VH-VL binders against Uncharacterized protein AF_1118. Designs and how they scored, part 19

Target 1, 158 residues: Uncharacterized protein AF_1118, of Archaeoglobus fulgidus (o29147)
Amino acid sequence: EDFSMDAEQLAVVLLKNTISNLEMSNKFVEILDNSGSDSVYQNLWGVIYGALAVMAVNNEVTTALLDEVSKSQELSSKVGDAINSLGENSTVVFGDVNGSKGLTLILRKESEVLQNGSYPYSDNETLSEAYARVVAEFTSRSVDFIVKLFSKIDEAWV
Below, E stands for the ipSAE of ESMFold2; O stands for the ipSAE of OpenDDE; V2 stands for 0.75 times the mean of E and O plus 0.25 times the DockQ between their complexes.

## First folded at step 6 (VH-VL)

Design K6 (from R13 with heavy chain D52N D55G G99R Y100G F101Y D102W W103D L104Y P106G E107S A108P I111Y; framework fv_rolinsatamab)
Fold by ESMFold2-Fast, scan of step 6:
Structure K6 (fold): chain C 158 residues (1-158), chain A 122 residues (1-122), chain B 107 residues (1-107)
Amino acid sequence: as target 1 above (158 residues)
Amino acid sequence: EVQLVQSGAEVKKPGSSVKVSCKASGYTFTSYWMHWVRQAPGQGLEWIGEINPSGSYTNYNQKFKDRATLTVDKSTSTAYMELSSLRSEDTAVYYCARRGYWDYLGSPFDYWGQGTLVTVSS
Amino acid sequence: DIQMTQSPSSVSASVGDRVTITCKASQGISSWVAWYQQKPGKSPKLLIYAASSLQSGVPSRFSDSGSGTDFTLTISSLQPEDFATYFCQQANSFPYTFGGGTKVEIK
């Protein structure tokens, strides 16, 4: 489908920082609105959201976009669904991490550039909160990997 | 040329285990995920699981999680699928298949082994 | 699990015919569908993946269409070597699931 390719192209452009604040926000909302419950696009947006959070400090446009996401209940809900969907394509294991219970997250996109991380899980946070935090931390440590993956998407689709 | 060569046919008794091998050549073994799929005679295809040879990370179809074990030997570029507690309904041709890159969910099984017939009979 | 319902289960056709095979997903899978051909006694062969990306070496008479939940594989002019069983597969989520197959047989 044409709009599916447009979503992936926009993801690459987002990471390459070539869209203005207003244009990026409008396109982001349009793509999420058109993606519906499609778990592939939800997974893609979960990865993009994580990358955007890490890149915000280096990018005025990304910071503005994240601010707009925070103000939209509908958009925040779709991002939440994407993070939950991403879990189905990642291995998340509860186990001992440095002598305490924790999460081991494995991002499974390309074996040559596979990343993993181990993070403590606290009983005073919900599973969703722990997962969101772990994904954000993992994404922060994997910015180059995420950028490389979106470059590969660009190569495959455009 | 990418090639996946599987071990020969096996006849097993109910309750036993079978271990099928898949030797890869023509590409960098650790750069691609290896999948296992089975097909009962005259039936459709059923996904068993996948393994990343680089880190030995696995994902299983929940139906097989307690009985299937996927492993690799990087030195010989060989993947293995072991299925335990065999039942007559496990009689099938078992295939290994390589998953292509990029977008995880958009990458198909681009090359397949020739298949290994496993017959479970008393 | 996403169920892939394939129809028809079999079709009788003659050389030169246009053959259409359909595949319905129980949930939206966007364009993340692949199509495979399997000849008797042989392994499946990838034909098409990721929304109309034709695998190298596959003849141009094979094409697909669809998005969301409804997908179609078309063989525009059936050749003798095309008598085989065809399967669809969703790559949207785990576990990966396949259609029941469509056997294209000679009339």
Scores: ipSAE 0.000, ipTM 0.480, lowest interface PAE 16.7, mean pLDDT 67

Design K7 (from R13 with heavy chain D52N F101S L105T E107Q A108Y I111Y, light chain S31R W32Y A91Y F94W; framework fv_rolinsatamab)
Fold by ESMFold2-Fast, scan of step 6:
Structure K7 (fold): chain C 158 residues (1-158), chain A 122 residues (1-122), chain B 107 residues (1-107)
Amino acid sequence: as target 1 above (158 residues)
Amino acid sequence: EVQLVQSGAEVKKPGSSVKVSCKASGYTFTSYWMHWVRQAPGQGLEWIGEINPSDSYTNYNQKFKDRATLTVDKSTSTAYMELSSLRSEDTAVYYCARGYSDWLTPQYFDYWGQGTLVTVSS
Amino acid sequence: DIQMTQSPSSVSASVGDRVTITCKASQGISRYVAWYQQKPGKSPKLLIYAASSLQSGVPSRFSDSGSGTDFTLTISSLQPEDFATYFCQQYNSWPYTFGGGTKVEIK
């Protein structure tokens, strides 16, 4: 079909998908922080599956969109610039493009920076491949974090 | 007590492959990433790659991506690094190391295996 | 790839000396630098991570300073067990990279 996207519109969609993924992660942390009961274990199963399902769906949508962006170096650069601009004002930012220099992964909680990392563009990676890799890695690390939380909770409840 | 115990030294011919094992104990194997790092005699450290034992997701140093394969066996809490197409320049001590991070941060290596010397010579 | 330039390559020191090792990153790595100690024939041991976070069991004479691109490991009063090779490592981005190492040897 003849559908076309402007860099700004594409950046908004990508940022919304990124924010949604991190908002689910933040919801998980909020529920854990506010919970002090034995029912925490039961509630975590729903939160875990909910968060991972949202991340998986958003990964596929974001990858499909970035496959279109990867067809144009100019569009890729402008999308990166637009996302970076929007991300500066966001409370929550995850998986972004630092122009042609790479991808930046930032987790924030209000004014606090929780995590930061830069993933340079590989000579063998397209924009869509780089972003898909970073989002897949975030999903994998989210599972890792949840497993660590279960281990800590298990230790407390023995 | 966290321990990482690696397989013994190996001597290999150029063009062959080597598979080094790393058996973990004293912690939940699937809760931490496992990394592989090598050190040529008298030289510095070089990162090869990482694997998440919970889902087998891997990331490789581009230098090794076409030759290195990282795997895990959850039932034995053992990680493996296979390096193919060996050359004399691959002679090094190979280490496994546990990655640690809080939340979703990049990782540092808090526990290391004792190392496995791989010698590549004809 | 981020280049980690470590200096000096070796230093001769006496027990009780202050030893300073410098590590420079080719681009900003925020706080994501770790320092390791390696004795001959043994695996590296984690000393410090994420700026000033000391690994449990590591003596307080070891300290880290710096931010962005310039980092320093200081041993305030060298002890006999501190004669070893020290490495810096950035873990801000993939691939992880290490400095060339600094051998601290007896005078």
Scores: ipSAE 0.012, ipTM 0.548, lowest interface PAE 9.2, mean pLDDT 69

Design K8 (from K7 with heavy chain Y100T S101Y D102W W103M L104N T105P P106S Q107H; framework fv_rolinsatamab)
Fold by ESMFold2-Fast, scan of step 6:
Structure K8 (fold): chain C 158 residues (1-158), chain A 122 residues (1-122), chain B 107 residues (1-107)
Amino acid sequence: as target 1 above (158 residues)
Amino acid sequence: EVQLVQSGAEVKKPGSSVKVSCKASGYTFTSYWMHWVRQAPGQGLEWIGEINPSDSYTNYNQKFKDRATLTVDKSTSTAYMELSSLRSEDTAVYYCARGTYWMNPSHYFDYWGQGTLVTVSS
Amino acid sequence: DIQMTQSPSSVSASVGDRVTITCKASQGISRYVAWYQQKPGKSPKLLIYAASSLQSGVPSRFSDSGSGTDFTLTISSLQPEDFATYFCQQYNSWPYTFGGGTKVEIK
């Protein structure tokens, strides 16, 4: 169907969802790394559950949006341009988030990416494809993290 | 507490290789990127490369790509940096440093090892 | 590569002084700059990251400002333990690069 959002709005949603997942992941890792006791997991269960639900929804939404965007080269290019622009100005829109820097670097034009040491950039990859790969990787890693967290929670509960 | 403990000082001849270790403790080893940075005597800091301990994925500074090899041993929570074809210009203190959470593509370094002096002399 | 130009290379100061260190990137890096303190014979210690976030345990007298290409680290009231070399680092682009360092030495 037709998107109710234009390319700039889609870019904002995609960046916010990706950044939000990275921030939540950082908080969970701090909890896991700084705690050796079962009581920490029990005390934080509600917080952990709520955050995991948000991450899962963000991952699902991001994946669905990227799939739709990838069906139109024109929309994909416009979204890529908007994300690159917003990423460069992330301090104004999103604050200080490492994830936006990665997206900005991947979404730069080929010559700029090469000049900045773009080791992971493929000759056979368009900017839109590079973005999709980066987001898919973040989504996959988020799912892996959720699975790892549930394993830890199960261990603490039993 | 987070600790990164590196192997001891090394003296090497030009053309040889050196392998420095970095043993991590106090956190989940596979959850954070590990970086290597060097500092030549009286000079600034120079980034060598990074490794994700969860899957051994590496990125290198192009200056070191042909000579540096980063590896990890998850069973011992130890990271390694091997530098080959040593030259006198490689004389420096080599540091391991913990990056950001594994999902983040860019890194600042919150904890550093104590450093390993590598001296290359003929 | 992004060049990080740090100034001054050294500054002589007294306890209680306000010390300002500047760092200039050769191209825009948004707020992806970190600041480190290094004492003689020791490893660097992270002070500030993302040009706004003070690391846990770092005294509030350390602050930073700037975005884009121009960044500043400020020590509002220098203490005896603050005599050290300070480095900026950009983490916007590979390879990561550092400033040349600023030595804060006792007057």
Scores: ipSAE 0.000, ipTM 0.505, lowest interface PAE 13.7, mean pLDDT 71

Design K9 (from K7 with heavy chain G99H S101F D102G W103S L104N T105W P106L Q107S Y108P; framework fv_rolinsatamab)
Fold by ESMFold2-Fast, scan of step 6:
Structure K9 (fold): chain C 158 residues (1-158), chain A 122 residues (1-122), chain B 107 residues (1-107)
Amino acid sequence: as target 1 above (158 residues)
Amino acid sequence: EVQLVQSGAEVKKPGSSVKVSCKASGYTFTSYWMHWVRQAPGQGLEWIGEINPSDSYTNYNQKFKDRATLTVDKSTSTAYMELSSLRSEDTAVYYCARHYFGSNWLSPFDYWGQGTLVTVSS
Amino acid sequence: DIQMTQSPSSVSASVGDRVTITCKASQGISRYVAWYQQKPGKSPKLLIYAASSLQSGVPSRFSDSGSGTDFTLTISSLQPEDFATYFCQQYNSWPYTFGGGTKVEIK
């Protein structure tokens, strides 16, 4: 069997099942990460473009992506290149690929939630602690996925 | 504080178009996406699409993509939804609702307009 | 598209009762579900989002639980102003989709 076709077929099946679940997305990246096949890297850009297209229609992943790319000029450049390959429809989700817009949106939402007294997840902890925990949990899962995904681009080209 | 005020009820003939407005106040218009949702009499809620007022970029439910057009006027903080080629099945209350794009998981549609009844009949 | 299946379609209850409404997503949506209340002739009002965050001004008798595909809205002690239709919504991915609604009516 063609290993690159196997990887692409696996990616399609996994991406279809992961668009609504960040834990499944992490499993997808782990499967790719454990592969030592040269054919995986030759088709990596196809897999990455597919993943970015899926992310473009999922606002939670887009928010995490924008936040992560704000931390690295190199990641912003790579994301920009990938977005350009998707065409103008990608701008509906990514807008400013340097991530500063995403960081600003997160900070503004934190201020709004504080002002209106409502938080995304509330336990018996303080509202500020609950908000920080939820943001950290969400970001940790999404950032881990995105970092692993972009590390494969680095491995393919450097 | 935050208000979304929609235009009044409309009665339209089949095959015509309707344009509903939603005037925002009490917040920074360009910081929130504006969504359009409809509800047929006695039925559930159906998402039509969204627009980012900062750059006028739109995303549509595929069911409405060929007939719906979302626009904004930043100078008046007003969003518009135009629906063309109207059918009797388009009779519904149409709502605008704001949404904070970068934090969907925090608060989806936190403020809604009062709704605009669009009746399609001959 | 992610399908949201809500049950029951209606429930008859008395003031002081505990009411539970369920919502099932056809795919995993993590915690990205919101609950809305709609009274006759009015727009929907956001009650709860992100599977536990109570919107400002919403009474504490409203609570939510669940993650992944199965979600519940609970009203711990029904009040007269709570007789309304309730909707769940997923906002994890486009297109956004809503449950069919549950009408909470007086017994």
Scores: ipSAE 0.000, ipTM 0.487, lowest interface PAE 15.7, mean pLDDT 67

Design N1 (framework fv_murlentamab; at its last look DockQ between E and O 0.03; V2 from the best seeds 0.00; counts 0 for: pae E 11.8 > 2, off the site)
Fold by ESMFold2, look of step 7:
Structure N1 (fold): chain C 158 residues (1-158), chain A 121 residues (1-121), chain B 106 residues (1-106)
Amino acid sequence: as target 1 above (158 residues)
Amino acid sequence: QVRLVQSGAEVKKPGASVKVSCKASGYTFTNYYIHWVRQAPGQRLEWMGWISAYNGNTKYSQKFQGRVTITRDTSASTAYMELSSLRSEDTAVYYCARGSYLWDSTYFDYWGQGTLVTVSS
Amino acid sequence: DIQMTQSPSTLSASVGDRVTITCRASQSISYIAWYQQKPGKAPKLLTYDASSLESGVPSRFSGSGSGTEFTLTISSLQPDDFATYYCQQYSSYPWTFGGGTKVEIK
């Protein structure tokens, strides 16, 4: 078994999420063009946009680094190990294919949440408030994941 | 911890209906879908439908459309499945299962213990 | 409807064996989960999204595959692993399950 294939698998996932981040940003702008008057949607937009910008930059840089790392079996192995050690955090960053977490959830449900944001989510939260909390956690975990990944890549170069 | 507790086994005659309850605890009931899945003896699992505990919207498998009704009571954190016009082929264990967080589909991470419904003359 | 075909239907194995169970879909899918079921019990989720391991499931379980062919592997069979295993797709309604694979002690 070759950790270079694991690194390639991650690069494909990161590229797909980078493209999705840009598409989600464009789709979100289109939705907001229909309504500019609800401040709750502006709060969600700010958090979502910040997370998308961080992920888009880090995904492209990460893909370029993975391409370079793949030329070294030692570095490929160390990067693969680092990615695997952060494994479950990948799900909260990239999401699952059913859209239950991460970017895929944000993309899949954004129109519904934007249209129905005042609906109750729980005793103390509307859908918009719960979604904003999920997006805030996504942002925090995305930054943490990327920082840890770059730290592991730097460690591998030592 | 998350728990789904179902009502007890039932014996019914052909043509009758049955209503199975599924009481949830250990999580915010209104945040998840509840699915119903059955398993006849020696057969595979079969998805019947879901309900959003948040808003009460339902979706049914076309096989059961017109015979199945899924409801919920948010104050009791309980979902119900009613199957009408019972036939001997409806003899099965009926499970409720927790679906994805607020959204319509996924895998099922927690299951009820199952309710045996036997249809015999 | 997407047909999920599991093989083998029954598998005899010993503790320590590597066990591989196959599920084939009638069309290309992305969303698949694997469940373990013991007699008289509800199914228990093992993996989702083809290869993601559910929390609390031992690491000897792994899922893989893409397109139309998916596998569940138990790297070193333990006494607790003798059960029936089902795959389930959630890519297109209705959600459908495989016919099951019973793993028996030899």
Scores: ipSAE 0.006, ipTM 0.494, lowest interface PAE 11.8, mean pLDDT 71
Fold by ESMFold2-Fast, scan of step 6:
Structure N1 (fold): chain C 158 residues (1-158), chain A 121 residues (1-121), chain B 106 residues (1-106)
Amino acid sequence: as target 1 above (158 residues)
Amino acid sequence: QVRLVQSGAEVKKPGASVKVSCKASGYTFTNYYIHWVRQAPGQRLEWMGWISAYNGNTKYSQKFQGRVTITRDTSASTAYMELSSLRSEDTAVYYCARGSYLWDSTYFDYWGQGTLVTVSS
Amino acid sequence: DIQMTQSPSTLSASVGDRVTITCRASQSISYIAWYQQKPGKAPKLLTYDASSLESGVPSRFSGSGSGTEFTLTISSLQPDDFATYYCQQYSSYPWTFGGGTKVEIK
């Protein structure tokens, strides 16, 4: 195994340990750094989905994740390619599908939701469903569109 | 600076119980797991269990299940390990060690000085 | 349980020597730490996550490896380095330690 925790475990830890938000931010950055350097076939999208689903209650972690993803040439390119492959108005949703701005815009929308009206994570939702709901509401797109978008990002990463 | 200070050496008869304390200082106690690890004379280190100082959740090694109880007192920044039904093979130095706050899967960055527990008659 | 096997059990070396200690896991693991222990003292963390050096630990110590075989290397042995070294896996419960490698004066 590449990591000692999966997305579900990470979401649980984020919900249970509200007293260490800055340290949680550092851990997410560490996970992203390791995934980018260690293996071409490593799929950490579950971890990212889990983290983002729980980010609705954690501004510092969201900001650190946004900053780290925006400086990752590989992740930004993969997301840009996945968005373009949808065949819909992806540029309207993300503004810039080429490079680092694609993921940055998605995470900026998440950060805005946290500051102006957060959506609670539900134990009855999958991690990807919770995240898709938050992003869809905030981007004025359908949940189905966002779920399809994330499926395409997963395909592009492998 | 981070410190973990343990209680003093104990001598016990077979069948007795022992309770070792571990007082933490120099960091926010409730942010980290505390683990217990023992080492019998000339033997390898052996993990016994952990406690989350934050919520009091515990996990024990199968070998010690039913005999070990780990607790904590957040107001005193102290963790405790109680081992019951002592046998001669429980003679060892018992260490508390600080793990991660975030991950239950962890390494130990700070250790207590150790408590020698001798079980004999 | 994952069994951790260290080799050699005892290593005789001189100051300035390059020393390599090996730890083999009974199954593939991703997370391993290395500790130094001197007689009568608690273990001290040297490296974690296979290759990350703990803050304050001299740069002559390094960890490497993946899968089932891991190593701790001391690039130029110093007098303070004569001690027993232990590996520890934290990929799967219960956490398990190696049997130790004693580095002694040649």
Scores: ipSAE 0.000, ipTM 0.488, lowest interface PAE 16.5, mean pLDDT 69
Fold by OpenDDE, look of step 7:
Structure N1 (fold): chain C 158 residues (1-158), chain A 121 residues (1-121), chain B 106 residues (1-106)
Amino acid sequence: as target 1 above (158 residues)
Amino acid sequence: QVRLVQSGAEVKKPGASVKVSCKASGYTFTNYYIHWVRQAPGQRLEWMGWISAYNGNTKYSQKFQGRVTITRDTSASTAYMELSSLRSEDTAVYYCARGSYLWDSTYFDYWGQGTLVTVSS
Amino acid sequence: DIQMTQSPSTLSASVGDRVTITCRASQSISYIAWYQQKPGKAPKLLTYDASSLESGVPSRFSGSGSGTEFTLTISSLQPDDFATYYCQQYSSYPWTFGGGTKVEIK
């Protein structure tokens, strides 16, 4: 069993996934920008509001569930045991300052992979180059998107 | 261009130690792992271990564990391989090589010219 | 350790011939590289990750395979191709090499 190899491979996969997710986000913004209508941002506020409403309802449901759990010693014990288990295994799960295990190991490996800059993302681009590119594009598009979105906030409820 | 230049041939007695150097150039030294691979006459290549040029971490083949020490000097862009308690079976050409994929889990895209180490009474 | 069994040990061929070298792993692997080595020289990387061609390597070289069986193919052997070829796995430590295939003039 070679943990370092597994961790490094996982780090590469996670980085690729992050890049992919950001690319998807960029594509979504691009789609909105190319929708041909400024009203899309106004309508998006409606969607956001709806999402917030759903979240509020979900929170209420969650609260209700927690109340029900609290009424049962058995269920409360199960939840408590789970939390205690995480606490007792915090070093295993989250790792240590040296990044020797858990999430800190993964983060360390991701950092090393990015510092290396030699791992291919595609035939013409390294993983590091791809990540840098996507982050830059995401930042640029996000700012533009935010500006456009907020420019329509006064029209959203008309 | 990437280049790995190794130290010259060595002749040693059984029980002695040998230290081979590998100077890297043409790339960012600390971005890659340096591996050591040996090849006895007429035999297959044999991986010995690697060192991360970045942090100095090492991994050795179990076969050489306890006898091999790999080090690096980042200021000199040089890796070193020291093999102790030499035996006649250690007679081989020793290569340093650069890893290029998944760091420690990698193929070798560039090689040194090799260093012949002869162990004989 | 993963044993890499390479075959044939020696191969006699002529310029222009299609040459196939096989490497079998003692267990399933995902990462294999192929090298060319000439007498007195260090190995030269040809392919990696089973089928990826190293930059600068002629297109007549190709790697293929999966699981436990992998092949290096030279579509049309050239004078410069007479050498010994090695496979290498880097799926599990320790990294291991095949026994080599010497391609010599027929």
Scores: ipSAE 0.010, ipTM 0.605, lowest interface PAE 9.9, mean pLDDT 84
ESMFold2 (binder alone), look of step 7: mean pLDDT 92; pTM 0.949

Design N10 (framework fv_murlentamab)
Fold by ESMFold2-Fast, scan of step 6:
Structure N10 (fold): chain C 158 residues (1-158), chain A 122 residues (1-122), chain B 106 residues (1-106)
Amino acid sequence: as target 1 above (158 residues)
Amino acid sequence: QVRLVQSGAEVKKPGASVKVSCKASGYTFTSYGIHWVRQAPGQRLEWMGWINAYSGKTKYSQKFQGRVTITRDTSASTAYMELSSLRSEDTAVYYCARTPYDSMYGQAFDIWGQGTLVTVSS
Amino acid sequence: DIQMTQSPSTLSASVGDRVTITCRASQSIDYIAWYQQKPGKAPKLLTYDASSLESGVPSRFSGSGSGTEFTLTISSLQPDDFATYYCQQWNSYPYTFGGGTKVEIK
């Protein structure tokens, strides 16, 4: 009944699709409205960064989050949990899940994707180049989501 | 195939209420917001409000606050818009539209219903 | 409320022409979408986030701009493009639309 979430579950939700990420941010804001704890903000950002770190992404927002994570034992633990939840052989593919018109980000084991021919790349693109492009696109959308999440948190915080 | 299907045209008298439905199919209903937009004959599009299909939270345009109620039924994958105290100026085509984000995160209306004509006349 | 002003209200053009329509916001915004509406039909999304082209929309359509000045360009007008075009700000409540630009045959 009470809202309860493990870092690993949040990381998985955050990477599956942007709507799931939005739903989690709404619940996080509800928790903050009742407590106002600084450590709760740090835990959320640590989990988000942990998920992105598995994708080997690096930009201004994720660099700032990584710097914050490095200053907290609690965030370091959450990052570890998030990385473990995503698995070593996970990859990101663009997919049409239930006819969605938006970008849907699906984590799959690389072997599963190769077997099914679901890689989103052209004849002029190597597998490594296609993966890098998909990761870059995911990072761009994730950064936009994080910026919007900050706006939502500021709104709830006054 | 992703689509939004609205209920049929309505003719109402001034002072009555109308309730328009918007049935979603081809996607996870609770993962998207549903907005309501109307267009009076020869006029611009006018945003009325929206609902988060997961939480049921709503936000209404101040112009319609107190007269509009937006609800949803997750088991039926259907959103509803009820407008009360109808006036002749409420004669318009009413559209439901989907967004992949709630209104605070921005996005566009990527899928629209076909529209429901509501005529308010004596 | 953020006011969205479109210009021109009506534009007469020939097939093959380059058409540009403008949308001005009363304050700086980050998110704007463009829609095409044909008589008796629901609007159709063309671009979102100012310059991102919606899947399935012909490449002759493009959005540009930032701050308070935004444009929709059709690089080579086709017969199927005669319609009314609307901009919409997605920055704050209430979401507001421009007055529309009707693109008609000369």
Scores: ipSAE 0.000, ipTM 0.481, lowest interface PAE 17.4, mean pLDDT 66

